# Ledger of designs, part 21: VHH binders against q9w197

Target 1, 300 residues: q9w197
Amino acid sequence: RLRLQDIPALTQDHCRMRDPAEVERIINEFVIGGPERMQIVSDFDYTITKQRTEDGGAVPSSFGIFNACQSLPENFKAETDKLYHKYRPIEIDPHMPIAEKVQYMIEWWTKSGELTSGFPFDQSEIDQIASKYTHALRDRTHEFFADLQRLGIPTLVFSAGLGNSVVSVLRQANVLHPNVKVVSNFLQFRDGLLDGFQQPMIHTFNKNETVLNETSEYYDLVHTRDHIIVMGDSIGDADMASGVPASSHIMKIGFLFDHVEANMKKYMDTFDIVLVDDQTMDVPRTLLSLIEKQHKLNLE
Short names: E, the ipSAE of ESMFold2; O, the ipSAE of OpenDDE; V2, 0.75 times the mean of E and O plus 0.25 times the DockQ between their complexes.

## First folded at step 10 (VHH)

Design J1 (framework vhh_7ubx_2; at its last look DockQ between E and O 0.84; V2 from the best seeds 0.00; counts 0 for: pae E 9.2 > 2)
Fold by ESMFold2, look of step 10:
Structure J1 (fold): chain B 300 residues (1-300), chain A 121 residues (1-121)
Amino acid sequence: as target 1 above (300 residues)
Amino acid sequence: QVQLVESGGGLVQPGGSLRLSCAASGFTFSDSYMTWVRQAPGKGPEWIATIYSGGSTYYDDSTKGRFTISRDNAKNTLYLQMTSLKPEDTALYYCAKESFGQYTGTYFDYRGPGTQVTVSS
């Protein structure tokens, strides 16, 4: 049986746990179950991409990459900024009922789709901008995805951002292997013109496995995999795997960078492991290495 | 109906070259994203390269610099030029039509029957 004290990556000061005994228990369940019971569910923006670079620079979001494209209409940024300023306060309002927020998110999406319609656009513009940020993925992301591929672990990149950007960054970084699926908001095209986004919108309040169709290709890959690592950088990401059976074992890893002191309590209450200003994949990679080591010993 | 038929495989010595072809029909080839995938004996599938409709190309690390993906839209044909072949390149090679799906994200819509490449050391 593994003990946390014997896993150096998990004993560092920036690696925080509300309940270390529960983390230890889940790690041992993962190790006993092996790679065949594992799946990964991860956000993209500021979870696979860095929250900061070594020089302190900003990393654009997946929509930020799209918004940098030159073929967008002259007023596009100003109009999307107006929508953001109207709806973002509603999205983050701590008092408004979720059902009411959902109606405003639908309204926001509808208006955003209207803005993102009726003009020519080519994926190559996104690819050009995204090429500048393949170096802005967390350190050892390439190794992390290689490990997942080698172990045959299905990996869902679940993003409320823009999937066209997500795919572009992951592919150009050479980490979009066949075991990786990207579920996100994608541009829709009609006769070479943008036609808004594909239906239905993925937003903060429906970003969970329950929006996946049970007859989908993804369900076929993961329906028997009840050992789950969830990775995110915001409180809402913790529920990305909420539609799984109650018997599932879920390890929730939260990357905390913004307003650390103010956010620490709610992150600690929400995630099993909170990583403060960690710009690497070292903790999730450590979990994979523990699983792989015991799996190899069991085969001997 | 979407059809993809691979050809051009064979037996080569290490350091050799091969050019694979994929004949496509049943869809608008020029608008599609096309991908090469391989499956080695006893291993899972491995993505090799993708070419977008606009011509942008992307490669897996293990083959970058040795393999070149290209397309001829007039002939509805996808190509993979392979050079400096190694024994670890031995695999069944497939072409695939890639699609974007809202809840499944990126996925391969269809894979052909494949063409065998064997690199004997």
Scores: ipSAE 0.011, ipTM 0.412, lowest interface PAE 9.2, mean pLDDT 84
Fold by OpenDDE, look of step 10:
Structure J1 (fold): chain B 300 residues (1-300), chain A 121 residues (1-121)
Amino acid sequence: as target 1 above (300 residues)
Amino acid sequence: QVQLVESGGGLVQPGGSLRLSCAASGFTFSDSYMTWVRQAPGKGPEWIATIYSGGSTYYDDSTKGRFTISRDNAKNTLYLQMTSLKPEDTALYYCAKESFGQYTGTYFDYRGPGTQVTVSS
């Protein structure tokens, strides 16, 4: 049996756990189960990407990458910013019921789609902007995805952002391996013009496996993999694996950066592991390494 | 119906070159994301390269600089120029049409039967 005290990456000060015994239990289940039982579900913005760069530079969101494209209508950024200022406070309001928030998110999305319609757009512009931010991935992301590929672990990047940007960044960073799937909001075209986004929309509060129920292919791939690592930077990300059987073992990893003191309790209540200002993939890689090591031993 | 047919594989010595082709039919090739993937015996599939409809190309690090993906939309053909081939490049090489869906995410709609590349002295 593995002990947390013997795993340096999990004993760092920035690695916080509500219930260390539970984390240890889950880890041992992962190790016993092997890579064949594992799957990964991860957010993208500020999860796979950094929350901050080494030099303190800003990291754009997937939509931010899109908004930076020069061919967009002149008022596009201004109007989208207005929407952001209107709806973002609602999204993060801790006192508003989720059911009520959902309505606003739908409204936000609908209006955004209207703005993102009626003009030609070359997706290569996204590629150009995205190329500037491949360095903005968390440290050792490349190694992390390589580990996942090597172990044959299905990996879902589940993003409420813009999928076109997500895919572009992951491609250019050379981490979008065949075992990686991206589910997100993608641009829609009609008659050569932008026509909003593909439906139904993915927003902060519907990032759960029910969104994937129409995908038999992916279900077939992961339905036997009941050991899950979930990664995110927002509270809503913790529910991305909510549709799995109760017998499943889920490790929820949360990345906390903004207003650490104010958010700590909520994050600790939501995630199994809270990583405070950790701009690396060291903890999830450590988990994989433990699994791989035992797997190799079992093969000998 | 959609069809993808790879060709150009064979036996080559280390340091040699091969050019793979993929003939596409049954869909609008020019609008499609096209990808080369390979799989060696006992290993999982490995992504090699993708070319977008707009012509942008992306490569895995293991083959970057040695392999070049290109397309001829007029001929509905995808290419993979391979140079400086190594024994570790031995694999079955697949051409795939990649798509994006709201529910399915990124996936290969279609894949050909593959063409065998063997690098050996």
Scores: ipSAE 0.022, ipTM 0.432, lowest interface PAE 5.4, mean pLDDT 89
ESMFold2 (binder alone), look of step 10: mean pLDDT 79; pTM 0.794

Design J2 (framework vhh_7ubx_2; at its last look DockQ between E and O 0.54; V2 from the best seeds 0.00; counts 0 for: pae E 9.1 > 2, unsure alone 63.4 < 65)
Fold by ESMFold2, look of step 10:
Structure J2 (fold): chain B 300 residues (1-300), chain A 121 residues (1-121)
Amino acid sequence: as target 1 above (300 residues)
Amino acid sequence: QVQLVESGGGLVQPGGSLRLSCAASGFTFSDSYMTWVRQAPGKGPEWIATIYSGGSTMRDDSTKGRFTISRDNAKNTLYLQMTSLKPEDTALYYCAKESWGQYTGTYFDYRGPGTQVTVSS
């Protein structure tokens, strides 16, 4: 049986755990099950992309890539920012009932769709902007996705951002392999003009398996894969795999960078592993290595 | 159903040229983004180029200037013009249809069986 003390990547000071014994237990369950029982569910923005670059520069979000396109109307960025400031406080309000929040999220996507309608737009502009950030993925992301492909592990990139940007970055970085699926919000076009977003809109309160049909081709790929690594950079990401059977084993990895002291308690209560200012894939990759290699040893 | 059939591969000497074709059916080709991908033996798939419905293109840096993607919407056909071929270009080349949606946003979901390109002396 593996012990955490013998796994250097997990004993680093920036690697925090509320319950190390539970992390150890889950790792050993993953090892027993091997790669064939694994699946990955990951956010994109600031989870696969870096939260900061080495030089301290900003990495845009998937919507930030879109907002940088020069063909957008002059006031587009100001109007989208106005919507953000109106609706973001509602999204994170700790007291408002979820059913009421959902109505505001629908209002938000409706207005965002109206702003993103009625003018020509060429997706190649997204790809041109995105090409500048293919090297802004977490260190060893290429190796991580190569390992996932080699091990045949289904990988869901689940994003409430803009899927056109997500796909563009992943494709151009050569990590969008056949085992990778992207579920996100995509631009809609009609008669050569933007027409908002494809329905239904993914937001904080439906970013879980409820937007996936269990009889879909995706379910057929993952229905025997009850060992799950969830990766995210925000509290809302922790529930991305909540629709799985209770017998499933889930390891939740949270990447914490902004307002570390203020957010530490919430992240520690929510994620099994909290990585503070970690701009790498080293911990997830270490888990894959252990799962593959120790599983083989257990079969001997 | 979506069908993609590649052709035009073969054996070619280094420095040579080939033109690959991809015949498409079962979807509105003119509305779709189309992609060429290659896969060498024992390696994962490698994106080469994408052409958008409006005709603009995006290409991988490693083949920039040597490979040109194009489309003929009247013939429902995608093309890859390859020049200055190198042994490293030896691979199975296949075309793919971009698939967008709430859960299917990967271009590998709809691809053809591929056409082999072998570059050797």
Scores: ipSAE 0.011, ipTM 0.415, lowest interface PAE 9.1, mean pLDDT 84
Fold by OpenDDE, look of step 10:
Structure J2 (fold): chain B 300 residues (1-300), chain A 121 residues (1-121)
Amino acid sequence: as target 1 above (300 residues)
Amino acid sequence: QVQLVESGGGLVQPGGSLRLSCAASGFTFSDSYMTWVRQAPGKGPEWIATIYSGGSTMRDDSTKGRFTISRDNAKNTLYLQMTSLKPEDTALYYCAKESWGQYTGTYFDYRGPGTQVTVSS
């Protein structure tokens, strides 16, 4: 049996746990089960990407990357910013019920889609912008994805952002391996023009409804893998694996950066592991390494 | 029916060049996201580059300066020009049509059988 005290990456000051015993239990389940039972579900923005760069530079969101494209209509950014200012406060309102928020999220994306329609667009522009931010991935992300590929672990990048940007960054960063799937809001084209986003819409509060249920095609690929690492930077990300059987073992890893003191309790209550201002993939890689090590021993 | 057929692979000395071709049929080639992928022995598949109607993107590593993706829409053919080949470039190279969906994520609609590239002295 593995003990947390024997895992240096999990005993760091920035690694917080509500229930260390539970974390230890889950880790041992992972190790016993092996890589064949594992799957990863991860957010993208500020999860796979850094929340801050070493030099303090800003990291754009997936939609931010898109909005930076030059061929967009002149007023596009201004109008999308207006929408952001209107709906973002609603999205993050801690006092509003999720059911009520959902309606506003639908409005937000609907209006965004309307703005994202009726003009030609070359996705290569996204690539040009995205290329500038391949270095903005968390440290050792490349190694992390290599580990996942090596171990044959299905990996879902589940983003409520713009999938085209997500794919572009991951691809150019050489981490979009075949075992990685990106489910997000992808651009839709009609007759050579943008036509909003593909349906159904992915927003902050419906990730679990679209991918990890029996009706999804992705479900068919991962339904036998009941050991899950969930990673995210927002409270809503913790629920990305909520549709899996109760018998599943889920490790929820949360990245906390903004307003650490104010958010600590909520994050600690929501995630199994809370990583405070950790701009690396060291903890998830550590988990994989433990699994791999035991797996190799079993094969010997 | 959709078909993708790669060609141009072979044995080449280190530092040499190869031009891979992918003949496409059965779909609107000019509007498609076409991708080169390779798989080396004992390794998983690796994305190399994707070309769109108005541009292309390539992985950000040593291949970016040595490999170039292009297409001829009139011939429905995808190309990968490889230069300064290295032993580590040895792999089966695939041509693929890329797509994406809300429930499946990114995927290849179609992929050819591949062409073998071997770089050896």
Scores: ipSAE 0.020, ipTM 0.510, lowest interface PAE 4.9, mean pLDDT 90
ESMFold2 (binder alone), look of step 10: mean pLDDT 77; pTM 0.764

Design J3 (framework vhh_7ubx_2; at its last look DockQ between E and O 0.01; V2 from the best seeds 0.00; counts 0 for: pae O 11.2 > 2, unsure alone 64.3 < 65, placed apart)
Fold by ESMFold2, look of step 10:
Structure J3 (fold): chain B 300 residues (1-300), chain A 121 residues (1-121)
Amino acid sequence: as target 1 above (300 residues)
Amino acid sequence: QVQLVESGGGLVQPGGSLRLSCAASGFTFSDSYMTWVRQAPGKGPEWIATIYSGGSTMRDDSTKGRFTISRDNAKNTLYLQMTSLKPEDTALYYCAKESFGQLTGTYFDYRGPGTQVTVSS
């Protein structure tokens, strides 16, 4: 049995845990179960991309990449900013019932789709902008995805952002391997013109099993994989794997960067591992290396 | 059903040239953007180039100037023209078609079985 004290990456000051014994237990379940039982579910924006660069520069969101495209109408950014300022306070309101918030999120998505309609657009514009940010992924992301491919671990990038941008960044960074699937919001077209986004909308409150279909080809890849690593940068990401059986073992890794002291308790209550200002994939990679080590011993 | 079949690989000496083809069927080729990817043994896939439905292209910096992607919509065929080949270009080369809408909000690519390119003296 592995002990946390013997895993240096997990004993570092910025690696916080509410219940280290539970983390240790889950790690040992993962190691015993091997890579065949593993799956990864990860957010993209500020989870695979960095929350900060060393020079303090901004990393755009997947929608930010789209919004920078040159063929968008000249007032597009301003109009989307107006929608953001109207709906973002509702999205984050701590007291409004979720069911009521969902109605406003549908309204926001619908209006955003109306803005994103009626003009030509081509993936090449997203690819051109995205090319500038392939180096803004967390350190050792290339190695992390290579490890996942080598171990045959299905990896879901589950994003409420813009999937066209997500795919572009991952592909150009050479990490969009066959075991990686992207579920997100994608542009749709009618008569050669943009026609908003494909239905249904993925938003903060349905980024879970309500979007995923257990009869899908992805379900066939993962339905026997009850050992799950979930990675996210916001409280809402913790529920991305909520539709799995209760017997499943889930390790939830949260990347905390914004207002650390104010948010620490909430993140600690939500995630099993909270990584403070960690702009790397080192902790997830450490978990994979532990699993791989035992797997190799079993093959000898 | 989507079908992609690559051809034109083989053994060439360093400095040589080779033209790969990808025959496509089962979808409207002219409306799709197409991609070449290569994979050396023991390594992950490496994106080479994308050609869009309108004919514009985007290429990876590492092969820029040596590899050219093109398409013939009348023949439903994608091409990769390779020149100044080097031993490090040795890999399995395959074409890919981007697809979405097969599952709600899901992106997948369809890939052929690939064609082997070996650059050796």
Scores: ipSAE 0.168, ipTM 0.642, lowest interface PAE 5.8, mean pLDDT 85
Fold by OpenDDE, look of step 10:
Structure J3 (fold): chain B 300 residues (1-300), chain A 121 residues (1-121)
Amino acid sequence: as target 1 above (300 residues)
Amino acid sequence: QVQLVESGGGLVQPGGSLRLSCAASGFTFSDSYMTWVRQAPGKGPEWIATIYSGGSTMRDDSTKGRFTISRDNAKNTLYLQMTSLKPEDTALYYCAKESFGQLTGTYFDYRGPGTQVTVSS
């Protein structure tokens, strides 16, 4: 049996756990089960990407990358910013029921789609902007995705952001391997012009529904993989695997950066592991390494 | 048989320095991930630093600017240089071998008996 005390990556000050015994239990289940039972579900913005760079620079979101494109209408950024200022406070309101929030999210995206319609757009502009931020991935992300590929572990990047930007960054960072699937909001074109986003809409509160309604191909790939690592930077990300059988073992990893003291309790109540200002993939990689080690031993 | 033996600990005044050594045998030292950890009375083990062929990593706290991990492959020896020692650095310091490569902070296969560091005026 593995002990947490003998796993350095999990004994650092920035690695917080509500229930260390439970984390240890889940790890041992992962190790016993092997890589064939594992799947990964991860958010993208500020999860796979850094929350800050070494020099304290800003990292754009997937939509931020899009908004930086030069060919966009002059008022596009201004109008999208207005929407953000209107709806973001609603999204993060801890006192508003989720059912009510969903309506506002739909409205937000509908209006955003209207703004993102009626003009020509070259997606290569996204590639140009995205190329500048491949370095903004968390440290050792490349190694992390290599580990996942090597172990044959299905990986879902599940983002409520702009999928075109997500795919562009992952591709140019050389981490979009065959075992990686991206589910997100993608641009839609009609008659050579932008026409909003493809359906169904993915927002902060319907990621589970989207996963459950995924193509049969992906379902067939992951339905037998009941050991799950979930990664995110927002509270909503913790529920990305809520539709799996109760017998499943889920490790929820949360990245906490902003207002650490104010958010700590909620994050600790939501995630199994809370990583405070950790700009690396060392903890999830450590979990994979433990699984791989045991797997190799079993083959001997 | 893998063997790790720590040395260099002792009593030191605040602000002082110590250099810990770990003599390794029974495995290919140069290819191994080597780690320092410590455990203070009443506290759990704390990871300090790991060194590997491609570099090193260290915990992100007050020790990062004061402690340095290094190795001498010719001597099969791991080092921890400690400076500006504080009372809170008082602990049993262990040398450990990590079992799996290409990662920082993996599971320890082997650990020495430790060397006591006491910082007190």
Scores: ipSAE 0.008, ipTM 0.205, lowest interface PAE 11.2, mean pLDDT 90
ESMFold2 (binder alone), look of step 10: mean pLDDT 77; pTM 0.773

Design J4 (framework vhh_7ubx_2; at its last look DockQ between E and O 0.01; V2 from the best seeds 0.00; counts 0 for: pae O 16.4 > 2, unsure alone 64.5 < 65, placed apart)
Fold by ESMFold2, look of step 10:
Structure J4 (fold): chain B 300 residues (1-300), chain A 121 residues (1-121)
Amino acid sequence: as target 1 above (300 residues)
Amino acid sequence: QVQLVESGGGLVQPGGSLRLSCAASGFTFSKYYMTWVRQAPGKGPEWIATIYSGGSTMRDDSTKGRFTISRDNAKNTLYLQMTSLKPEDTALYYCAKESFGQYTGTYFDYRGPGTQVTVSS
């Protein structure tokens, strides 16, 4: 039976836990269950990508990569900025009921789709911009995804951003292995012209409701995998696993970078492990290594 | 610790003017885009205007010509000059610090407690 004191990555000062005993219990359940019961659900923006670089600069979001493309109409960035400024405050409002917020998110998505329609666009532009950010992924992301592939652990990258960018970054970083699936918003094309986004819309408030149904290939892969690691950088990410077909134990890892003191209580109340200004995959990788060690012992 | 404190609100008659201020501290003010947002009773937040770090501005079309955003980087202060006020402008007004990526647009990073503007006859 593992003890947290024997796991150096989890005893670091920046690794915070509301209930260390519960974290220890879940880790032991994961280890006992083995990789065959594991699945990963992770956000992309500022969860797989870094929240900050060494020099303190920002990393673009998946939509930010798209918005940097040269073939976009002259006024496209200004118009998308106007939509962002109208709707982002609603999205993050701490007091508005979620049901009311979803009306505005639908409006935002609809207007964004109309703006993103009727002109030629080539995925290669996204690929070119994305190539500049393969080194902006968390340290040891390559190793993390290699570990997941080796262990046969299905990995869902669940993003309310732009999937065209997400896939491009992951592919060019050589981490988009067969066990990785991206669920996100994708551009829709009609006769070589952009035609908004593919249905259905994925936004912050319906991410946990956009899980493939029982007839999907993904369901077959994960329906028996009730041990889940959830990774996110915002409070809304903690519930991404609620749409997954089965769960018995969930480890929620939150990456906290912005407004640490002000957000610490909320993150500690929401995530099982809160990593403060951690720009690596070291804690998730440590969990995998513990599972792998027991798996090897079971085979021998 | 990032702090934003709005002031300058109050009760005004239709057609009147107000100048809102936002005192910023805890970050390098001149580096960030700054934004005014308002929230009317029973409605969601509504973007008003953004001023870029270099001083150029973008405003919502509905308030163009009536509201002017400005900043004083030496005093770490953001301003909103409002004129020709209408009852529809009644709201809690917030300033917000925006963050940006290397090639991206902006998003709100933090906002203050707001200052109330009430326009009634």
Scores: ipSAE 0.000, ipTM 0.204, lowest interface PAE 14.7, mean pLDDT 82
Fold by OpenDDE, look of step 10:
Structure J4 (fold): chain B 300 residues (1-300), chain A 121 residues (1-121)
Amino acid sequence: as target 1 above (300 residues)
Amino acid sequence: QVQLVESGGGLVQPGGSLRLSCAASGFTFSKYYMTWVRQAPGKGPEWIATIYSGGSTMRDDSTKGRFTISRDNAKNTLYLQMTSLKPEDTALYYCAKESFGQYTGTYFDYRGPGTQVTVSS
């Protein structure tokens, strides 16, 4: 049996586990099962991207990238910022029930859509801005996605942000491989003008309802892959794989950065592994490496 | 009998270099993944790097650029070249053999006694 103590990458101080025995159990299942049973579901903003740069610089969200485009109306940025200041605190409020938050999230996105309507927009502007932030990916993200591609592991980038920005960053970073799918909120156009976002709306708390069900195209692709790594930086991200069979083995990895002390308990209760201020993909890569080693050894 | 013996450690000044060696015996060295791990007093083990049978490597970025893992299968020896050493690199350095079982997966089945590296002015 594989022991956690034999995996030093998972025994670092910044790697926290509510139940190390359970993590160990899941890892052993992953290793025994092989890459053919694996799939990845990951958030984008501050999950695939860094929460901070080395010099302490800010990393824009997918919507932030969009908001930086020059052709946007003068009041667009101001109004979207107002919405952010209003609804973001609600989104991250640890004391508010999720059911109550959902209503506010819907309102937030509805209002955002209204603002994102009625003017022409060239998507190439997103590409220009996105090109400046390919360096904002977590360290060894390129290697991580290469590993996933090499192992043939389906990877879902599931983002409540702006899909146009997500795709642009991933493409320009050369990590949008064929095994990677992006589900997010994409811009909608009508008669050459922006017309809000395509439906259905994806927010922080409904990701599991839109993709990981028996009726989705993606389900057909991954329904035989019952070993899942879920990655996110928000509590809501932990539920992205909630629609899978109970017999599945899920490893939930949470990235914790803001208000570490205040959030630690909740994150530890929500995720199997909590990575504190870890701006790398080393832990998920470590898991893949263990799986790959078995795969290679089986082929020899 | 599997045996791993580390050597090359010692006292070095900051900015100095050391090359650690791990002599392996008792198994077909060329067929196994090998790993360097270190442990400082009062701290948990820290993964440095793994080298695969074919020579591919996986390593932690904390030492990336300063430390290089390599192997000579003809000599049954694992190496760790360390450069630009810092006081924080002070630790006991272990060579570990990875093993695999159908029902156990990969794990470190053997480690050497370690070689002490001390970086101090």
Scores: ipSAE 0.000, ipTM 0.171, lowest interface PAE 16.4, mean pLDDT 89
ESMFold2 (binder alone), look of step 10: mean pLDDT 78; pTM 0.780

